# VH-VL binders against Rho GTPase-activating protein gacF (gacF), part 24

Target 1, 176 residues: Rho GTPase-activating protein gacF (gacF), of Dictyostelium discoideum (Social amoeba) (q8ssn9r234to409)
Amino acid sequence: EPISQSTEDYTDIPRIIKMSVEYLFEKCLLVPGIFRESANAMELQRLSQLFEKGGDIDLSEYTDPHCIGGLLKLYFREKPIPIFPYDLHKRIYSVLNEEDSNIKVKSLLESGLGKGQFLILRYLFELLNAVSINCNVNFMNYQNLAICFAPSLIQSFDLSCYDVIERLIENYHSIF
Key: E = the ipSAE of ESMFold2; O = the ipSAE of OpenDDE; V2 = 0.75 times the mean of E and O plus 0.25 times the DockQ between their complexes.

## First folded at step 16 (VH-VL; framework fv_vulinacimab)

Design J4 (from X6 with light chain L97T; at its last look DockQ between E and O 0.63; V2 from the best seeds 0.00; counts 0 for: pae E 2.3 > 2)
Fold by OpenDDE, look of step 16:
Structure J4 (fold): chain C 176 residues (1-176), chain A 117 residues (1-117), chain B 112 residues (1-112)
Amino acid sequence: as target 1 above (176 residues)
Amino acid sequence: QVQLVQSGGGLVQPGGSLRLSCAASGFTFSNYVMSWVRQAPGKGLEWVSAISGSGRYTHYADSVKGRFTISRDNSKNTVNLQMNSLRAEDTAVYYCARHGDWYFDYWGQGTLVTVSS
Amino acid sequence: DVVMTQSPLSLPVTLGQPASISCRSSQSLLHSEGYTYLDWYVQKPGQSPQLLIYKGSNRASGVPDRISGSGSGTDFTLRISRVEAEDVGVYYCMQATQWPYTFGQGTKLEIK
């Protein structure tokens, strides 16, 4: 379970993200290929619709981690506007190799993102960092995770996106 | 001023290998994605490969996958293309190019690669 | 892969007259953030390709006002209002929306 989140931060995060991230933190940190393995398309669609319609959803007994991982990616990919603006990505990329880059990146994120966006991304990257720490078991290092998430978050195929997302995952504690 | 100066290339037999190099100057090299684009004699342009600023992420055209390897040395401001198992169809002038905002804003002078028996 | 189709492939033009090149893509080149990743390049005789237009309608540095790009979605046009001798070369459109980047066939502009 996430440690660095305030109660207010949790309440401002969409239910689908909150429930998915909590489930993944609790049960999936050691799952091989988490976020990389393909989910069942029908199940993914079912879950997506279930969250869209609302209602009582309980993932406590859910047994397919890859569907939840897929659901999280799908959420960001299906947004009409990417949660991570491309222009912000470019600005971050330009300072990525400078001295005190983590401080600069943090400043750019805080000034370039809305409060809601920042909280969601911080929550997500906390999870991704936790997953990467267990890469010896789940085989998902920060590079592999960047490959999985950069297209969904930035909705771009620019290779620089992977460098940026990788850095955010790797240096989560210094940046967020 | 931005400059891309290429070296390498030449004549090689089918199945042979060549290594192309592109030396960059006039900008912060590690902050830019680099690509190779080729042009067969009398033909159009074809994207070949791209590499991120860190050098850790790459893309290849299907026509060269498994045979070509793009790499970079940011300490030397160079991007390279190792070409193995060369085929006659690989005969082309090869250009290194800098990615601006997705587009190629600067190009090298080109290097001819001829694959012939 | 996204297929880029240019027309015409050969474009003989009289000096001082306008020229127009069409480029069509097999799918939309519009990004979710509103960007259009269609570029135009020209390769003059004996030279490397050079950027003319980026993101559909933006002129690269040093490109004269007589050269312009327009279009949206899947249909794009490069226009030269008054062709000059220095405009001779092969023009390419390119999409950068997804990998692999793909070029049109090229349009050879010549002076009559």
Scores: ipSAE 0.853, ipTM 0.929, lowest interface PAE 0.5, mean pLDDT 94
Fold by ESMFold2, look of step 16:
Structure J4 (fold): chain C 176 residues (1-176), chain A 117 residues (1-117), chain B 112 residues (1-112)
Amino acid sequence: as target 1 above (176 residues)
Amino acid sequence: QVQLVQSGGGLVQPGGSLRLSCAASGFTFSNYVMSWVRQAPGKGLEWVSAISGSGRYTHYADSVKGRFTISRDNSKNTVNLQMNSLRAEDTAVYYCARHGDWYFDYWGQGTLVTVSS
Amino acid sequence: DVVMTQSPLSLPVTLGQPASISCRSSQSLLHSEGYTYLDWYVQKPGQSPQLLIYKGSNRASGVPDRISGSGSGTDFTLRISRVEAEDVGVYYCMQATQWPYTFGQGTKLEIK
């Protein structure tokens, strides 16, 4: 089944994603409930607008991890077209329990995503994998993370979305 | 040929329990989201619950949450609905349904559950 | 919950004539990629429901060309261009944009 690529140009990783992922990787792998706990809505909007302005932003002393986690989810949820195409996730879902499923999933991602989409998702899933590895402290295993991120990435509540995102988090190193 | 064969219905008193089963064949069962949908006598369709292919992700209608449990056994190709604390309003024909390329592409034959004193 | 409203609820029709069933949702069923989370099912007498139309306008396998779906946003129509005896049954629209999935009340199609 041919997958329609997003009309947006994802040739570079957006600054908001790069800086948020770096912050979360550096400071937040051990934060309880990261991505699950709510962010302050006013602060989310403030940061989102700062990134849109394009000025100098320094997160090195920023102290609100839940706001940065919320900012990532908000970014993906607000995309006019989902970063993760719905039809691509259905194709991945159909092979999840086949032999050599991770090889097939990797192939589907490589053929079904534009280069920019792939790079953004690889960067995000590296972080989510690292968070899940520390779940004994942060209480966010790959299943909990899938619940938090699948609706934002695919913009769908289909239960197949969660199984797909879970696989990508758990098997990051084999798939990306 | 895709088939969904249901079993486990019957008559129970209010407060009782039943377990419905749906046996799947003709497709790779673990690759599909499954749902239960019910139809009260003379009424329309009402979605009840869904379960992902892995069995780890579920959702329930508010009317059954806390009383019904959907589960699946991928080694036996079955999806089940454990119904506890049954009420008269749970009386319905219950269908299992497969989520295909889009929602509910195949349905079981239906199983009647009657809850009355 | 997304409320799905069908009209008419009862649809007597003469063999060979067209029939239309309306379905209206309380909110848009459009996915951001242009897909529409609207399906149609028929429940023929004594049978389980069967999928007819998915994504608003795509015919399921085995559904004849005389049955079609159309519409956008919140207003949808199932059309049968020439009603045949096999079309007798209750027709339901369903949305899947959010939990819970919700169905219209059903439209009973009968031959006059």
Scores: ipSAE 0.535, ipTM 0.829, lowest interface PAE 2.3, mean pLDDT 89
ESMFold2 (binder alone), look of step 16: mean pLDDT 93; pTM 0.947

Design J5 (from X6 with light chain Q98E; at its last look DockQ between E and O 0.92; V2 from the best seeds 0.82)
Fold by OpenDDE, look of step 16:
Structure J5 (fold): chain C 176 residues (1-176), chain A 117 residues (1-117), chain B 112 residues (1-112)
Amino acid sequence: as target 1 above (176 residues)
Amino acid sequence: QVQLVQSGGGLVQPGGSLRLSCAASGFTFSNYVMSWVRQAPGKGLEWVSAISGSGRYTHYADSVKGRFTISRDNSKNTVNLQMNSLRAEDTAVYYCARHGDWYFDYWGQGTLVTVSS
Amino acid sequence: DVVMTQSPLSLPVTLGQPASISCRSSQSLLHSEGYTYLDWYVQKPGQSPQLLIYKGSNRASGVPDRISGSGSGTDFTLRISRVEAEDVGVYYCMQALEWPYTFGQGTKLEIK
């Protein structure tokens, strides 16, 4: 389950991310191939449009976890500007193997991201870390999850992106 | 100063195997993505394979997938290319190259690989 | 795969005269953050390739001012304002936007 956050922090997260992450935390931590399996394209588009238009959305009875996982990735991929700046990724990559790297990475994230970006990423990586903990059941370790999310978050296929995202997932508790 | 020194290569029959090595110095090796690029005789450049700093993530050209394996040993500052099931079309000079900010900023001296019966 | 097309493939030039090489990509090389992932390399006779221009228009260390890169989207140009004997070699454009990285065919610059 998600870590307790301030009311302000929680409310600043976009509805689509909040609802998707909550659903995934509650129902999908043990789903094999979560975030890796392809979603139905038509359903994914339907959900995306539904969130864009607003209105009442209830995922409590929703039964396709892969569509929600896909929806989360789609959200980040479709942003005109990546939520994780490439320059920040490079700076993090440069200190990844240094002494006290987690502290340095944390500092870089806090100073290099806007408040909204940081809160969204923290919330996302909390979920990804939780998913990775159950990799013996869902087969999604932090490497597999990095492969799934790095291109969407950084909007780059640079191989260094995977190292960075993997580290953030693996060391979530020390970094965030 | 950044240096990339290559070793390995030579003549091999079709279906044979070779291993190329590239030794790096003058920079923090584990902080850089490395690639192999090859050039057939009288032809242009072709990207072959890439490996992340950690060594856990790799990419391959379709022409070598399933036959070539890129690896690295950060404790020795080396990147390697294991080439199996070699074909005549694999005949080329192979270069190791360091990724700067997406581009190849430093290159090895090249190693000739000849696949012939 | 992104297809890179260079022209001309052969470029005979008189010493002191300007030279221009064109490179076209099958798709835009502009990243969402504004970066252009087009590089230029030169391979001089008997040598390894070396970086000339990165990200469209940035000169690599040691590259003289007479060499420049320009362009955007899908059309790019490498220019040498005054060709010198040391400029003889094969020039390649390369896209690094997506895997696989792909090179142009190469342009052979020779002195007339």
Scores: ipSAE 0.857, ipTM 0.931, lowest interface PAE 0.5, mean pLDDT 94
Fold by ESMFold2, look of step 16:
Structure J5 (fold): chain C 176 residues (1-176), chain A 117 residues (1-117), chain B 112 residues (1-112)
Amino acid sequence: as target 1 above (176 residues)
Amino acid sequence: QVQLVQSGGGLVQPGGSLRLSCAASGFTFSNYVMSWVRQAPGKGLEWVSAISGSGRYTHYADSVKGRFTISRDNSKNTVNLQMNSLRAEDTAVYYCARHGDWYFDYWGQGTLVTVSS
Amino acid sequence: DVVMTQSPLSLPVTLGQPASISCRSSQSLLHSEGYTYLDWYVQKPGQSPQLLIYKGSNRASGVPDRISGSGSGTDFTLRISRVEAEDVGVYYCMQALEWPYTFGQGTKLEIK
């Protein structure tokens, strides 16, 4: 199924994110082990360099979903400053078990993120939520996805990161 | 007043099992990562295992993986360490510790586990 | 695993004199946001470990100003500007950059 309604809302998102998320929405919601299976390192480097150069890139016939999944994680892991601030995740962590926690989490995201960070994360978490909905085919529930993405987004292996990212995937529609 | 009160130590034979418990009070327990850290007699500190606030995410030192299981019961404010297939080198004082961010800001009183035939 | 190396392992000090403990990591402990994944603990005789310094240089509650942490990247120092009798114990640095968290070997501070 086409992802037209979800992709048209992100016109100023970095090209690598926009194209990767569109590809994954269109072709990869049913791919077993998406985001968990390893990407070919040389092909990953090749694609990363192509996006960095700003050239014309066409993924319409691309056939390696694990490389596109890996590219998305690599983008976040290699940012000089993590897209998701460490201290923001700790603030969110402290409210996860409070009454009306999703409202509080939403408020913390809105106040703690720049507009660009928020838009990128909203777009990413929409995809991750959609992947988790298909977990009976792709084997990637929201906990598996949190394990795959939390270290890249926050650039930390602290266990609180997983609880936070899990909440954002599971409750995407209430939080974003 | 943060307190971590430990129980469950003792003497066991190699291959035996033991369960350590750590009861927390004075803070919102489910908001904190918890760890077990051990210290063999006359030796330094060794991290053993950690568990996230929800209880769903864990890590283990390689020396205990497959034999030890960390768990928590947030309704009882306890973190537990189930130790199976115990070996002589597991002999140590075991501490439970609360994480601030990553650092251990509060420690239990320690419980001695002795593995000897 | 990140290897943490302390020196000295034994540190006899005269009351009122300064003391320094070195800690070196096999990898940089600097996070991109400027956090340092290095903490210091003391274990006084017969007691559980206690947090002294977190995130490289921040004093834990109740730690006197004469105890400080410094350093960057891979090289870190705990300094006691004037040793008092209450400072006797074993001092450990710890890294939390990656699992497993690892400690230095410990430095036993004793009064000469």
Scores: ipSAE 0.704, ipTM 0.868, lowest interface PAE 1.3, mean pLDDT 91
ESMFold2 (binder alone), look of step 16: mean pLDDT 94; pTM 0.955

Design J6 (from X6 with heavy chain H59F; at its last look DockQ between E and O 0.69; V2 from the best seeds 0.00; counts 0 for: pae E 2.5 > 2)
Fold by ESMFold2, look of step 16:
Structure J6 (fold): chain C 176 residues (1-176), chain A 117 residues (1-117), chain B 112 residues (1-112)
Amino acid sequence: as target 1 above (176 residues)
Amino acid sequence: QVQLVQSGGGLVQPGGSLRLSCAASGFTFSNYVMSWVRQAPGKGLEWVSAISGSGRYTFYADSVKGRFTISRDNSKNTVNLQMNSLRAEDTAVYYCARHGDWYFDYWGQGTLVTVSS
Amino acid sequence: DVVMTQSPLSLPVTLGQPASISCRSSQSLLHSEGYTYLDWYVQKPGQSPQLLIYKGSNRASGVPDRISGSGSGTDFTLRISRVEAEDVGVYYCMQALQWPYTFGQGTKLEIK
């Protein structure tokens, strides 16, 4: 399956995100329970440390998709500041049921995120949208993915987070 | 003005069912997370359940999981609590509450549920 | 679950004197962006609970400046600098760090 990408995304996206998302696009769209199933904790730590060292890393023969899915979530969970600001998600939440809501959501993302944050999230949500399209095989619809990712992206368990992340996955093409 | 008006309480025997309702006005209902919070007679507050603005995401206290179901009808501006398999320990005043960010900024008047033979 | 512990549970106070209520959480309520997931409510006699303090220290609308919240991490205090008759009620702290949201046991404030 072809990987959708833009030149800006490649120049502004951290290597760990770029490589993880590419791997998941290529090998994991049909994996049952991707992002929901737990990674092996020791392997996750090993791979995380490998990326931290910054050397040559090649995932072409890597065989543990749940570890790569876990690595991606761990990256966002460990940031000192959430990639998705809490107050931004509340502003988005307040417009979800308005006329032209997707236009308003897009505008809020563009004004509320730095350029790099926006590009990282666009790349991530393209993957999550693609996973949700294959949910009849992988059992991960946009609601399941919102449950898995919202706490890592916003670093909050507020229920409004799930409705916001769900909208971004489901309406990726209108919003990003 | 924000208003939360509750209905549906009463007396029921153990094992019975009741449905509580909370009618909202004065705000865009579908934009708000809603909760039920209860208070047993002479006791403190206990959070029971919450539902997202869309109605698709819910959480429950362990004490009520599998027995209570929170739901909402955004076309009628109501949040509901279906309570099944009621026990004496469920006897309480039940409040519906609107979330600001996460805190409860507006509360209904309370509805008494009594579970007794 | 995050356990919230209040002290004292009963607080008789003389009119015009200060009152303090302590609340302790079993884990830190601080968010990475600096938000504190602690709120305070009061339930006055015969009434529903009402919000007093949100996000650790912010007064809700209509709350007088003699009522304040403070604290950090796991230890929080609600302070009334000069108790008035209308302050009678039961005060609850609540954490919203994670589900389930949990309350302290309540502190009943009464005039001596």
Scores: ipSAE 0.523, ipTM 0.825, lowest interface PAE 2.5, mean pLDDT 90
Fold by OpenDDE, look of step 16:
Order: structure tokens, then C-alpha cells, then sequence
Structure J6 (fold): chain C 176 residues (1-176), chain A 117 residues (1-117), chain B 112 residues (1-112)
């Protein structure tokens, strides 16, 4: 069943997501293996804590793209409830091969997600679509990106999760 | 009614190859994840491989990685298991199974694979 | 890998008497959304495995009320209130929380 996001997520995109996505858009679209390469565990933890505690964070001069990519995945993975409801992905999965599937998927997302969830996911998938466009340089196609993010977003290892996330990345402009 | 009908299998020497097939009917095949599960003689069940509805994502047990390949043809409603470099320990009855909501809700009739010199 | 441990491995039962099978997992099978990904299967003599219980306590279609599943976390139980001749077979628990899916050793139910 669809689960509403916290009040914080409903009102605005969390700072950690906004700053990470902006950094990745600006500096990392051509980085080979972005989101796939492992980040330094200590640095990842440091950044995570830094965002949790708040304060003045500036990523403009930050030089480790894989840590920021890892930070974004970590954020979704560590949520007590997945941002992408399992039941919603199942409903989406059931219509992927139907006529006008993009319209149906869009409708399911809009009706099955809270406003905050939808905005966050739309923002994320915009980035992932942009990354995929440069797959000839960064080697991150729709499939590779789905492998990286589906477990974190849906917090499931159901293989159908990958099909759904891949479709959303591929057809971002038609769905969102 | 949902049906899974298997074919293939048989006797093969170590290092040989076999191909198993499972034909599905009674449901929208492309909307379901499919798996292969095997059972050695007198032993329990072991998950072998899974494939997503699109066929683009596959998973394997460590025991068969690099040797087995799962594939599907949604236009023919079939899932296949190509088994290469077969070993004696691969001897088993192999079942195709449909994923419901994570669980296996329908099973094929099974196919015996015997690897022996 | 998640290790599934069943007990007992052999279960002789008198017709009409109850039967109980235990299944333990090496880690919790509770999903973040509250689902428990533990299933029970039975393989009757000369047949393919068939689904009995899914997600801990839900009976599959056609499964009689006398068969039930319970448990949470890492400890699960399959119960048959009144064993019938048709219940003879090998019972397996399976976790579907993470890859690879793993089965218990199996419990062979026989009639005394």
C-alpha cells in the first residue's frame, strides 16, 4: 500500500537530496561509473552525519563524486520506510506492457505517492535520466542505474523492481 | 488455468551441456518473474536462477554462476535454462516456477538431469 | 546467505493427530514494510512442490483450514490440526527476503 512521506518530505525536498542532486548534475554527468563505484565508507559516514547534524555545508569544491553518489543512495536505503512503495511498483509492473503504458504509469505514480514522495522521485529520476544520456562516457545506462537504485528506493530484491525503475528512468519525460 | 510444461533434460557426461525449457500458459507471461529450482536425488530444494519479466535482469546461485544461463522468450511464453560445464553435483530434477508476490505459486512437472560418466 | 533450519527432519504422525514443524532463519525475515517473507511448500510423493503458506500465515488457494502458518522474526511454525493421509510428503520452509532464496532441509511427514 502507498505510504505517505514525512511532513518534512511533503513540504520540501530534503537538503541532502537537493545538494547532492545539484552537485551531481553540475559535475558528475560524465563521471565513469557514477553511482556504481564504491565510496569511501568513512567519508560517506562523515558526510551523512554532517547532513544529519545540519550546519553550513558547501559541496562546490568537493572532489569525490562517488561519495556524493553514495550519499544519495544511502539516504534512500536508510529510510525506515522505502520512498517507493512495494505495492505501487507491483501495480506499475502489471501495466508496463499495456497500451499507453506511460500514461497509466504516470497516473499510478500521481495517485499512489504523496506529494513529497513524488517531488523527490521526480527530481531523482530527472538526474538519472540525464546521467543515462551520457552512458557512452560514464557507462551508466538505464539498466545499470536501475541496478544501483532499485534496492535503495524500493528496499526489495524482487527482480520486477529493476524493470520498473529502468522504465521510469528511460521514459522520464513521458512519465513525469 | 495456469500451466507450466517442461521439456529437455536427460543424461549427459561431465563437462557436457543441456538446455531446459518451460512453456507457460494461462496468464500474462511477461508480467511474471520466473525461476528454476532443482532437487538432487533424495535431497531438498535449491534455488538455481531467476529472470525478470522483461528478461533483462537475471540472478544465479553461486553454485551455477558462469555455467548456467537463464533466458526467456515472451513472444513464445517460454523460459529456458542453458546448462554448460555440467558436473555430477548438478544431477537433479529441475523445476520451473512462477513468482507470485515473491513466492512460487505455480510449478512445472520437473525434468530430470543426470550428469554421469 | 540466509540459513533456514527445520525441525524435526522426520515426523511420523498418527492419522487424526496434530503435527507441527518448526523453521528458524539465521536472520529476521521481516521486511521494512511489515511483510514476512517466509513460505511453506509441500512435495507429495511423485509430485512437484506446491505452495501451502505464503508470507508467514496466508494459505494458498485450495489449502484446507486445518493447515496454518505462524511466527515472526526468525521463528516460524507450520501446523496441521488433524493429519490426513493426503498430507504425507516433505515440507519445506523458504525465505524470499533476499537473494539467494533459501530452503530449509525439509521435513518428511509419514503416517504411523
Amino acid sequence: as target 1 above (176 residues)
Amino acid sequence: QVQLVQSGGGLVQPGGSLRLSCAASGFTFSNYVMSWVRQAPGKGLEWVSAISGSGRYTFYADSVKGRFTISRDNSKNTVNLQMNSLRAEDTAVYYCARHGDWYFDYWGQGTLVTVSS
Amino acid sequence: DVVMTQSPLSLPVTLGQPASISCRSSQSLLHSEGYTYLDWYVQKPGQSPQLLIYKGSNRASGVPDRISGSGSGTDFTLRISRVEAEDVGVYYCMQALQWPYTFGQGTKLEIK
Scores: ipSAE 0.446, ipTM 0.817, lowest interface PAE 1.1, mean pLDDT 93
ESMFold2 (binder alone), look of step 16: mean pLDDT 94; pTM 0.953

## First folded at step 17 (VH-VL; framework fv_vulinacimab)

Design K1 (from X6 with heavy chain S30N; at its last fold request DockQ between E and O 0.79; V2 from the best seeds 0.82)
Fold by ESMFold2, look of step 18:
Structure K1 (fold): chain C 176 residues (1-176), chain A 117 residues (1-117), chain B 112 residues (1-112)
Amino acid sequence: as target 1 above (176 residues)
Amino acid sequence: QVQLVQSGGGLVQPGGSLRLSCAASGFTFNNYVMSWVRQAPGKGLEWVSAISGSGRYTHYADSVKGRFTISRDNSKNTVNLQMNSLRAEDTAVYYCARHGDWYFDYWGQGTLVTVSS
Amino acid sequence: DVVMTQSPLSLPVTLGQPASISCRSSQSLLHSEGYTYLDWYVQKPGQSPQLLIYKGSNRASGVPDRISGSGSGTDFTLRISRVEAEDVGVYYCMQALQWPYTFGQGTKLEIK
């Protein structure tokens, strides 16, 4: 079964991430251009404020997937410390072409990230992998998704970031 | 010992095409972002294009977009620059360079491209 | 594009004396994780450029202690405490914060 139906406990994941990923998993795997299409700036700001306020939020009737996709990217882009350290991505980059590369990448992620960071990334990359599997409908393959997410996750425009994030999306099941 | 050996320069007329090549040795080529940087006669340095280790991700300076194509052949350890629709202002010495992190830690010897009637 | 401005563009120096080159960027180069996206290169007569300073202040391999980089955000300085004959060349700063990467105009260092 899809990992999205897992009963695994994700209580260490920030509410904004948990709710956004759940919404996107349940309603948006087939949405054309998800994560690539621009969010309405006013609506994005409204949702950001709503999550910051900390009240009860119900997305069950929400109808703008591009705003939820934009909210995820904004969350990671604006963190004062990137969820994905630059030096960690360079270490991963150096092993991408070695034998047993996915085992080495998994090991580097486990040693280079705190438990909370790892859980957030696992949850996010499960979603990104699922989106890429449906790319015939949504037009978002793992390369397109790497372009959309690498700058937000690592907070760098270095081209090596895209090769690393691409691997994590494509080989999610071997790495996470 | 890291080495970058360039070839493919020469004289070409405006509107013509030229292909530059850079052969790498002494390191695991696939693990490095590569760039082309040019220097017009008597002028400073201008970054032209970059390509990721896989070859799937690229960037170009606005002055060359749509006319130049960076590519790499990781089986031959080469990075190439296909230059089409050449203009007089493309006249320069072209350097290939290896990225450390973002900075250029090793440079080729340079090849001269002259675009004139 | 991020504009990089060097001064002076011509720097005649007496052998054994200090030299200082200024580089200013049109926006801050201090970014995520405290990285400074500013590097320095030297191009000696008849040669390719070579890396001198990376990440604002780190000396590349083989660069002597008498050469240093410093600076903050938008203002950067390359210093040579005692100029030697081998220091003759054109010095360039470069930003790598965002594409396209851009260089300063160059500073030609010459012995008087």
Scores: ipSAE 0.821, ipTM 0.911, lowest interface PAE 0.7, mean pLDDT 92
Fold by OpenDDE, fold request of step 23:
Structure K1 (fold): chain C 176 residues (1-176), chain A 117 residues (1-117), chain B 112 residues (1-112)
Amino acid sequence: as target 1 above (176 residues)
Amino acid sequence: QVQLVQSGGGLVQPGGSLRLSCAASGFTFNNYVMSWVRQAPGKGLEWVSAISGSGRYTHYADSVKGRFTISRDNSKNTVNLQMNSLRAEDTAVYYCARHGDWYFDYWGQGTLVTVSS
Amino acid sequence: DVVMTQSPLSLPVTLGQPASISCRSSQSLLHSEGYTYLDWYVQKPGQSPQLLIYKGSNRASGVPDRISGSGSGTDFTLRISRVEAEDVGVYYCMQALQWPYTFGQGTKLEIK
């Protein structure tokens, strides 16, 4: 079921996501263990608070990719409502092995997500797909990335979450 | 109808190995997470291991981690539990169970595993 | 790990009388979307466990309406309005909020 589009965080791509994804896309596609390596907890919280309070933030010269990766995960995890609805992932899971599953999954995403959610997720999965393409260098294949993000996106540790997120990363171009 | 039929239990000495199998029918097997749950004699239920539909994601109880391996063959609709380095405290009836959601909506008939010298 | 505590552990009941089992979790079992990660199972003598209540208050298929689950957060209750002979068995609550899944100690329901 779609999340209400009245929530600002899901009506548009938040600044924190835009800046983080842009930074990661530009500078971190080849970083070993990106999204898996633990970030400095204090720095992570500092950045999180900085974005929450607003203000002038510049990541152009930022040099700790793991903090930005961690920041992105943290953002989704701390949302009061998961950006990826639990029921939606269940519906996707149920068709994951059917013929033309990518088409079906695409349809479910488009019908089950608000516009803002869809845009955010599309942008995120574009990044994750790009990261996975370089797994020979960064060691982050779509399975590893699913492990990193599925619990934060769906806010569940159900094992079906990983299969769903993995498929979305792997088949990003066919689904989104 | 949904059925889970187990096999592979028995008596084994400490340090030995056993392989449990659970054959599923009546549903699309690879669309379900599967678990193993055990029950020591006269005791309660203890979750042991779980595996996603794809078989690529697994979880283990700390008590069996490094010794047990859960796997599945979706082409054969089976989930397995390889049990190595068995201990006396592993003695239990082992159940395979289907995750209807996060909960176990169907259970196998159980398989007795006895670890004794 | 999430600790599940059931009470009582032994529950002798007269036929036709009500029964109640309490289950407490060491942390909230509420999902951010409002789901409840608490389930009830019953294991009848000589049988495998079977699902009784899922997501706190939903009866599994075949479960009569005289059996109900309630509660939220960390406090849950299974109720049987009129105990029948077929209700004899051991009842377990289980949390599925996080790994490892954990069960209560079990409550043995017997007929007096």
Scores: ipSAE 0.925, ipTM 0.959, lowest interface PAE 0.4, mean pLDDT 95
ESMFold2, look of step 17: ipSAE 0.817; ipTM 0.909
ESMFold2 (binder alone), look of step 17: mean pLDDT 94; pTM 0.954
OpenDDE, look of step 17: ipSAE 0.877; ipTM 0.933
ESMFold2 (binder alone), look of step 18: mean pLDDT 94; pTM 0.954
OpenDDE, look of step 18: ipSAE 0.886; ipTM 0.934
ESMFold2, look of step 21: ipSAE 0.711; ipTM 0.871
ESMFold2 (binder alone), look of step 21: mean pLDDT 93; pTM 0.952
OpenDDE, look of step 21: ipSAE 0.883; ipTM 0.944
ESMFold2, fold request of step 23: ipSAE 0.724, 0.694, 0.720; ipTM 0.877, 0.869, 0.877
ESMFold2 (binder alone), fold request of step 23: mean pLDDT 93, 93, 93; pTM 0.952, 0.948, 0.951
OpenDDE, fold request of step 23: ipSAE 0.923, 0.924; ipTM 0.958, 0.957

